# Designs tried in a protein design chat: VH-VL binders against StAR-related lipid transfer protein 5 (STARD5). Part 26

Target 1, 213 residues: StAR-related lipid transfer protein 5 (STARD5), of Bos taurus (Bovine) (a1a4m6)
Amino acid sequence: MDLATAAQVSEAVAEKMLQYRRDKSGWKICREGNGVSVSWRPSVEFPGNLYKGEGIVNGTPEQVWDCVKPLAGTLRAQWDENVNSFEIIESLTDTLLFSRTTTPSAVMKLISPRDFVDLILVRTYEDGTISSNAANVEHPSCPPNPAYVRGFNHPCGCFCEPLPGEPNKTSLVTFFQTDLSGYLPQSVVDSFFPRSMAGFYANLEKAVKKFFG
Below, E stands for the ipSAE of ESMFold2; O stands for the ipSAE of OpenDDE; V2 stands for 0.75 times the mean of E and O plus 0.25 times the DockQ between their complexes.

## First folded at step 12 (VH-VL; framework fv_tocilizumab)

Design c49 (from c37 with heavy chain E100Q; at its last look DockQ between E and O 0.93; V2 from the best seeds 0.83)
Fold by ESMFold2, look of step 14:
Structure c49 (fold): chain C 213 residues (1-213), chain A 122 residues (1-122), chain B 107 residues (1-107)
Amino acid sequence: as target 1 above (213 residues)
Amino acid sequence: QVQLQESGPGLVRPSQTLSLTCTVSGYSISSGYSWSWVRQPPGRGLEWIGYIYYRGSTTYNPSLKSRVTMLRDTSKNQFSLRLSSVTAADTAVYYCARLQVTLYGTVYFDYWGQGSLVTVSS
Amino acid sequence: DIQMTQSPSSLSASVGDRVTITCRASQDISSYLNWYQQKPGKAPKLLIYRASSLESGVPSRFSGSGSGTDFTFTISSLQPEDIATYYCQQSYSTPYTFGQGTKVEIK
């Protein structure tokens, strides 16, 4: 995919992400505690759910971003239990790239390992907010591989937001809407994402302390 | 609903500049999509010429890039093609078309004009 | 530039026949391949995008398959209104390029 095509595809993803961030309606809280809230609503992209995580992380925006960024030099695979590997397949710019992410088996091996191939755009905003914006694409270097179930990410990512007056804290808003594919019981899918998202925030807190404390 | 219509001279002399305008109704060309020109020589296949993105940037077919300029007039909801230094090889039906480039790498031409034949002859 | 080669260049078939057209890309384009129908004197019309996805309002007798370099377009039961030239078009990278076309006629 050339830069001109990928730039437009990724802008469409980023516009969806902004819409999700700004839309206050239709969210139902499904998990709340320890300063973290997970909410859901039906996805408009596929027969599944869009999940929103919200939490304040003890760390500067730069520290938190280094832990979550889907870019070169990320610490993500070192601490995130749901990321077995993160590989940059092709960089078009420093902030526009193709990635392959693999996941471990989950839920007592009911969920087999998946791989995901995404186009990723990182945006920076005037207030210092940095967003990641990702969605499924295909790439010739990453054809389907029988060792994995190929998953499908609908628009997803995060907003890493400074808190005014609190330079050592960060507001992190996350969005996930993932089709895991395969034949999985709906109850497994419905419990997996909220639990994984809550765990993500807990593990992120630990990671920021580990790497920057 | 969305409609594209080409206009311009049907005859151009060799070495001169071919100029065409596409008038769009039912959608503002500054609100989304990429706005493209595609040509088809008589009895031949289709060749993409280029597009202008709704935010204003342009992308051209490298084979024509040195001779092509695309512009838009948002007040008239029009975009245009200029192709300089034409020869008989540039004789074709010229289509304007809307290009969708969106999620998951979905890219296609969804609305087309009816086409305008431009003949390059002395 | 990515070259798209269609075969056959023309074919003649009877109403009700299954028609198959192939398209080969000069490099791996994943599934980023579209199919258009062009009737005489008309602009092309999108039928299939991303190799196998049927555009809204397109009859289900049209289908597509393939990934990588080799793609197939099928009309399961040819109808008189399907007389047209069919084009594949890669959408992987600019310049977007088309196959040379396949003219389908009724015999």
Scores: ipSAE 0.809, ipTM 0.894, lowest interface PAE 0.8, mean pLDDT 93
Fold by OpenDDE, look of step 14:
Structure c49 (fold): chain C 213 residues (1-213), chain A 122 residues (1-122), chain B 107 residues (1-107)
Amino acid sequence: as target 1 above (213 residues)
Amino acid sequence: QVQLQESGPGLVRPSQTLSLTCTVSGYSISSGYSWSWVRQPPGRGLEWIGYIYYRGSTTYNPSLKSRVTMLRDTSKNQFSLRLSSVTAADTAVYYCARLQVTLYGTVYFDYWGQGSLVTVSS
Amino acid sequence: DIQMTQSPSSLSASVGDRVTITCRASQDISSYLNWYQQKPGKAPKLLIYRASSLESGVPSRFSGSGSGTDFTFTISSLQPEDIATYYCQQSYSTPYTFGQGTKVEIK
């Protein structure tokens, strides 16, 4: 996929993410604690759920971003239990790239390892917000691997938002709507994501402290 | 319902500039999508010329890039094609079309105009 | 540029026949391929997108398959109204390119 096409795709995904960010209706809280709220609503993109995480992370937006950015060679793979590796398949620009993410088995091996191929856009807004926007794509250089079940991310990502008057804190909003594919009971999927997201925030807090504290 | 309609002169002299306008109804060209031109010489296949993104950026076929200019008039809900230095090889039915780009990289032309024949002749 | 090669260039079949058209890309385009129908004197009409997804309102007798470089378009039961030229089009990379077309006629 060339830059022109990928740019349009990523822009569409970014717009979708902003819509999710702005839409305050229909969310149901499924988990709340330790300053983190996880909500969900039915996805309009696939027969599954869209999950939203909201929480304040101790750390500057840049520090938090450095920890969460889904890029190869970054900190994310070092602390995120749901990530084995990030691989850059192809970089179109400094902010637009194709990536492959691999995950370990989860839920007592009920969920076998997955890989995800995504087009990722990193965007910095005028207010200092940094976002990642991703959705699954196909890439000829990354065909399915039998060692992994290919999952599919519908528009997902995060917003690292500055807090006025609190330079060392970041409002982190995350959106996930992932088709794990395979033959998984929906109940397993539904229980997995809220826990995973809550764990994500908890581990992120620790990571920021570890790397920047 | 989205509709596209081409308009412009059907005859252009060699070395002159071909100019066509596409009028869109049922959807604002500034609200989304990419707006494309595709041409088809008589009895031949289809050639993509380029598109103008709803935000105004353009992408052209490299084979025609030096001669192609696409503009939009959001007030009239129109976008246009200009092709300079035309020759007989530019004789074709010219179609305007809406280009859909999905979240997952799928791109296709979902709505087309009826097409406008432009003949290059002295 | 990515070249798209269709086969055959033309075919004639009877009503009710199964018709198969192939399209080959000069490089791997994953599933980013569309199929269009163009009737004489009309604009192309989208039938299939993403190699196998049927456009809304398109009869189920039309189908597509394939991935990578080799793709297939099928009419399960040819109807008189299906007389047209069919084109594959890759949407993997600009410039977007079309196959040369396959003219389908009724015997």
Scores: ipSAE 0.906, ipTM 0.945, lowest interface PAE 0.5, mean pLDDT 96
ESMFold2, look of step 12: ipSAE 0.781; ipTM 0.889
ESMFold2 (binder alone), look of step 12: mean pLDDT 93; pTM 0.947
OpenDDE, look of step 12: ipSAE 0.898; ipTM 0.942
ESMFold2, look of step 13: ipSAE 0.807; ipTM 0.890
ESMFold2 (binder alone), look of step 13: mean pLDDT 93; pTM 0.946
OpenDDE, look of step 13: ipSAE 0.904; ipTM 0.944
ESMFold2 (binder alone), look of step 14: mean pLDDT 93; pTM 0.944
ESMFold2, look of step 15: ipSAE 0.698; ipTM 0.865
ESMFold2 (binder alone), look of step 15: mean pLDDT 93; pTM 0.947
OpenDDE, look of step 15: ipSAE 0.887; ipTM 0.938

## First folded at step 13 (VH-VL; framework fv_tocilizumab)

Design c50 (from c41 with heavy chain E100Q; at its last look DockQ between E and O 0.94; V2 from the best seeds 0.85)
Fold by OpenDDE, look of step 13:
Structure c50 (fold): chain C 213 residues (1-213), chain A 122 residues (1-122), chain B 107 residues (1-107)
Amino acid sequence: as target 1 above (213 residues)
Amino acid sequence: QVQLQESGPGLVRPSQTLSLTCTVSGYSISSGYSWSWVRQPPGRGLEWIGYIYHRGSTTYNPSLKSRVTMLRDTSKNQFSLRLSSVTAADTAVYYCARLQVTLYGTVYFDYWGQGSLVTVSS
Amino acid sequence: DIQMTQSPSSLSASVGDRVTITCRASQDISSYLNWYQQKPGKAPKLLIYRASSLESGVPSRFSGSGSGTDFTFTISSLQPEDIATYYCQQSWSTPYTFGQGTKVEIK
């Protein structure tokens, strides 16, 4: 995929992410605790749910971003239990790239390992917010692998937002709407994501403290 | 319903500039999508010329890049094609078309104009 | 540039026949391939996108398959109104390129 096309795609994804971020209606809280709130609403992108995580993380936006940025060789794979590896398939620019993410089995092996191929745009906003904006794509260099079930991310990512007057804290908002594919009971899928997201924040807090504390 | 319509002279002399305008109705060209030109020489296949993004950036076929200019007039809901230094090889039916780019990288031409024949002749 | 090669260049079949057209890309383009129908004196019309997705309003007798470099377009039961030239088009990379076309006629 050429840069011009990828730029259009990623911009559209980023616009969707902003729409999700700005839309305060229709969300149902499904999990609260330890300073993290997980909510959901039906996705308009696929017959599934869009999940939103909200929480304050102790760390500067840059520190938090360094922990969550979905890039190869980064810190994410070291602390995120739901990530085995990040691979850069192709980098178009320093902020636009194709990646492959692999996940371990989950929910007592009910969910077999998945891989995800995404186009990712990293965007920095004027207010200091850093966001990742990703959606699934196909890439010739990364065909399906029988060792993994290919999942599909619909527009997803995070917003690392500065807090006024609190330079050492970050408002982290995450959006996930993933088609895990395969033959999974819906009840398993519905229970997996809220737990996973809550765990993500908890582990992230520990990671930031570990790496930057 | 989205509609596209090409307009411009049907005859252009060699070495001059071919100019066409596409008028879009039913959708604002500044609201989304990319807006493309595709040409088809008589009895031949299709050649993509380029597109202008709804935000104004352009992407051209490298084979024509040095001679192609695409502009848009949002107030008239039009976008245009300029092809300089034309030769007989540029004789073709020129189509304007809407280019869809999905969130997942799929790109296709979903709406087309009727086409406008431009003949390059002395 | 990515070259698209269609086969055959032309074919003639009877009403009700199954018609198959192939398209080969010079490199792997995943599923980023579209099929268009062009009737005489008309603009191309999108039939299939992303190799196998049927455009809204298109009859179900039209279908597409394939991935990578080899793709197939099929008309399950040829109808008189299907007389046209069909084109594949890759959308993986600019410049977007088309196959040379397959002219479909009825005996």
Scores: ipSAE 0.912, ipTM 0.948, lowest interface PAE 0.5, mean pLDDT 96
Fold by ESMFold2, look of step 13:
Structure c50 (fold): chain C 213 residues (1-213), chain A 122 residues (1-122), chain B 107 residues (1-107)
Amino acid sequence: as target 1 above (213 residues)
Amino acid sequence: QVQLQESGPGLVRPSQTLSLTCTVSGYSISSGYSWSWVRQPPGRGLEWIGYIYHRGSTTYNPSLKSRVTMLRDTSKNQFSLRLSSVTAADTAVYYCARLQVTLYGTVYFDYWGQGSLVTVSS
Amino acid sequence: DIQMTQSPSSLSASVGDRVTITCRASQDISSYLNWYQQKPGKAPKLLIYRASSLESGVPSRFSGSGSGTDFTFTISSLQPEDIATYYCQQSWSTPYTFGQGTKVEIK
């Protein structure tokens, strides 16, 4: 994929992410506690749910970003229990790239390992917010691998936002809408994402303290 | 209903500039998509010329880039093609077309004009 | 530039016949390949995108398959209204390129 084509695709994904961030309506809370909430609504992209996570993380935006960024030098695979590996397949710019992410088995092995191939764009904003914006693409270097079930990410990512007057805290808003593919009982699917997202925030808090505290 | 319509002279002399305009109805060209030109010499296949993105940037076929300029007039909802220094090899039916670019990397031409034959002849 | 080669350049078949057209890319393009139908005097019309997905309103007798470099377009039961030239087009990278076309006629 050349830079011109990838730029258009990724900009469209980023615009979707902004729409989700700005839309305050239609969300139902499905999990809340310890300063973190997970909300959902039906996805318009596939017959599944769009999930939103919201939480304050104790760390500067730079520190939090280093833990979550889908870029070279990320700490993500070192602490995130749902990310087994993160591989950059092809970098078009420092902030626009193709990636392959693998996940471990989950829910007592009811969910077998998945891999995901995504086009990723990172944006920065005038207020210091940094966003990641990702969605599924194919890439010739990443054909389906029989060791994994190929998953499908619909527009997803995060907004890593500074808090005015609080330089050592970060507002992290995450969006997640994933088709895990393959055969899975609906009850397994419905329980997995909210639990996983809540665990993500708890583990991120520990990771920021470990790496920067 | 989205419609595209080509207009411009059907005859151009060698070494002059070929100029075509595409008028779009039913959708604002600044609101989305990419807006493209594709040509087809008589009895031959299709050649993509370039597009102008809804935010204004352009991408041209490298084989033509030294001679091609695409512009838009958003107030008239039109985009245009200029091809300089034409020869008989530039004789073709010229189509304007909308280029769909999806969130997942799929790209295709979904709406086309009727086509306009431009003959380069002395 | 990614070169697209179609085979055959033309064919004749009877109504009801299965028709197969192939397209080969000069490099791996995953499944980023489209098929268009062009009737005489008309603009091309999209039939299939992403190698195998039918565009809305396209009859189910049309199908596509393949990935990587080798792609196939099939009309399962040729109808009189299917007389046209068919083009493959890669959409992996600019410049977007087309095959040279396959003319389909009724014998």
Scores: ipSAE 0.730, ipTM 0.865, lowest interface PAE 0.9, mean pLDDT 92
ESMFold2 (binder alone), look of step 13: mean pLDDT 93; pTM 0.946

Design c51 (from c49 with heavy chain Y54H; at its last look DockQ between E and O 0.93; V2 from the best seeds 0.81)
Fold by ESMFold2, look of step 13:
Structure c51 (fold): chain C 213 residues (1-213), chain A 122 residues (1-122), chain B 107 residues (1-107)
Amino acid sequence: as target 1 above (213 residues)
Amino acid sequence: QVQLQESGPGLVRPSQTLSLTCTVSGYSISSGYSWSWVRQPPGRGLEWIGYIYHRGSTTYNPSLKSRVTMLRDTSKNQFSLRLSSVTAADTAVYYCARLQVTLYGTVYFDYWGQGSLVTVSS
Amino acid sequence: DIQMTQSPSSLSASVGDRVTITCRASQDISSYLNWYQQKPGKAPKLLIYRASSLESGVPSRFSGSGSGTDFTFTISSLQPEDIATYYCQQSYSTPYTFGQGTKVEIK
């Protein structure tokens, strides 16, 4: 995919992310605790759910971003239990790139390892918010690999937001809508994402302390 | 309903500039999509010329890039093609078309004008 | 530029016949390939996008398959209204390029 086409695709993903961030209606809370809220609604992109995570992380926006950014130099694979590897396949710009992410098995091997091929855009907003915006694409360097089940991310990512008056805290809003593919019971899928998202925030809090504390 | 309509002269002399305008109704060209020109010489296949993105940037076929300019007039909801230094090889039906680019890299032309034959002849 | 080679250049078939057209890309384009139908004096019409996805309102007798460099377009049971020229078009990278077309006629 060339830069001109990828720029248009990634802008469409980023606009979807903004729509999700701005729309306050239709969300159902499915998990809440320890300062983290996980909500869901039906996805309009595929027959599955869109999940929203909301939480305040103790760390500066720069520190939190270094832990979550889907870019070169990220700390993400060092602490995220759902990321086995993160590989940049091709960079079109410093903030627009193709990636391959692999996951370990999960839920006592009921969910076998997946790989994901995504187009990723990072945007910066006027208020200092940084967003990641990703969705699945195909890439000739990453054909299906029999060691993995190919998963498909629908518009997903995060908003890493400064918290006014609190420079050592960050508001992190996350969105996930992932087709894990394969022959998984729906109940397993529906239980996995809220628990995984809550765990993500807990592990992120520990990672920020580990790397910057 | 979205409609595209080409307009401009049907005859252009060699070495002159071919100019065409596409008028769009039912959608604002600055609100989304890419707005493209595609040509088809008589009895032959299709050649993509370029597009102008709804935010204003342009992308041209490298084979034509030195001779092509595309512009838009958002107040008239129009976009235009200028092809300089034409020869008989530029005789073709010229289509304007909307380029759909979706979230997952799916790209296609969904709405087309009727086409306008431009003949380059002395 | 990605070259698209389409075969055959023309064919004749009877109503009800299965028709197959192939398209080959000069490099791997994943599934980013479309098929268009063009009737004389008219603009092309999208039938299939992303190699195998049927555009809304297109009859189910049209189908597509393939990934990488080799792609196939099929009309399962040719109808009189299917007389047209069919084009493949890669949409992976600019410049977007078309095959030379396949003219389909009823005999």
Scores: ipSAE 0.648, ipTM 0.855, lowest interface PAE 1.4, mean pLDDT 92
Fold by OpenDDE, look of step 13:
Structure c51 (fold): chain C 213 residues (1-213), chain A 122 residues (1-122), chain B 107 residues (1-107)
Amino acid sequence: as target 1 above (213 residues)
Amino acid sequence: QVQLQESGPGLVRPSQTLSLTCTVSGYSISSGYSWSWVRQPPGRGLEWIGYIYHRGSTTYNPSLKSRVTMLRDTSKNQFSLRLSSVTAADTAVYYCARLQVTLYGTVYFDYWGQGSLVTVSS
Amino acid sequence: DIQMTQSPSSLSASVGDRVTITCRASQDISSYLNWYQQKPGKAPKLLIYRASSLESGVPSRFSGSGSGTDFTFTISSLQPEDIATYYCQQSYSTPYTFGQGTKVEIK
């Protein structure tokens, strides 16, 4: 996929992400604790759910971003237990790239390892917010691998938002709507994501402290 | 329902500039999508010329880039094609079309105009 | 540029026949391929997108398959109204390119 096409695709994804971020209606809280709130609503992109995580992380927006940014060789793979590997398949620009993410088995091995191929746009906003905007794509250099079940991310990512008057804190909002594919009971899927998201924030807090504290 | 309609002169002299306008109805060209031109010489296949993004940026076929200019007039809900220094090889039916770009990288032309024949002749 | 090669250039079949058209890309384009139908004097009409997805309103007798470099377009039961030229088109990268077309006629 060339830059011109990828730019349009990623722009559309970023617009979707902003819509999710701005839409305050229809969300149902499914998990709350330790300063993190996980909500969900039915996805309009696929027959599944869109999950929203909200929490304040101790660390500057830059520090938090450094921990969550989806780039190869970054800190994400070191602390995120749901990420086995992160590979940059192709980098079109400094802010637009194709990636492959692999995950370990989860939920007592009920969920076999997955891989995800995504187009990712990193966007910085005028207010200092940094966001990742990702959605699944096909890439010739990354065909399905029998060792993994190919999952599909619908528009997903995060917003690292500055907090006025709190330079050492970050409002982190995450969106996930992933088709894990395979033969999984819906109950397993429904229970997995809220727990995973809550864990994500907890582990992120520890990571920021570890790397920047 | 989205409709596209080409308009412009059907005859252009060599070395002159071909100018066509596509009028879109049923959808605002500034609200989304990309808006493209595709041409088809008589009895031949289809050639993509370029598109203008709904936000105004343009992408042209490299083979025509030096001669192509696409503009849009959002107030009239129109977008246009200018092709300079035309020759007989530019004789074709010119189509305007809406280009869909999905979240997952799929791109296709879903709505087309009826086409406008432009003949380059002295 | 990515070249798209269709086969055959033309074919004639009877009503009810299964018709198959192939399209080959000069490089791997994943599933980013579309099929169009163009009737005489008309603009192309989208039939299939993303190699195998049927456009809304298109009869189910039309289908597409394939990935990578080799793609197939099929009419399961040819109808008289299917007389047209069919084009594949890659959407993997600009410039977007079309196959040379396959003219389908009824015997």
Scores: ipSAE 0.899, ipTM 0.942, lowest interface PAE 0.5, mean pLDDT 96
ESMFold2 (binder alone), look of step 13: mean pLDDT 93; pTM 0.946

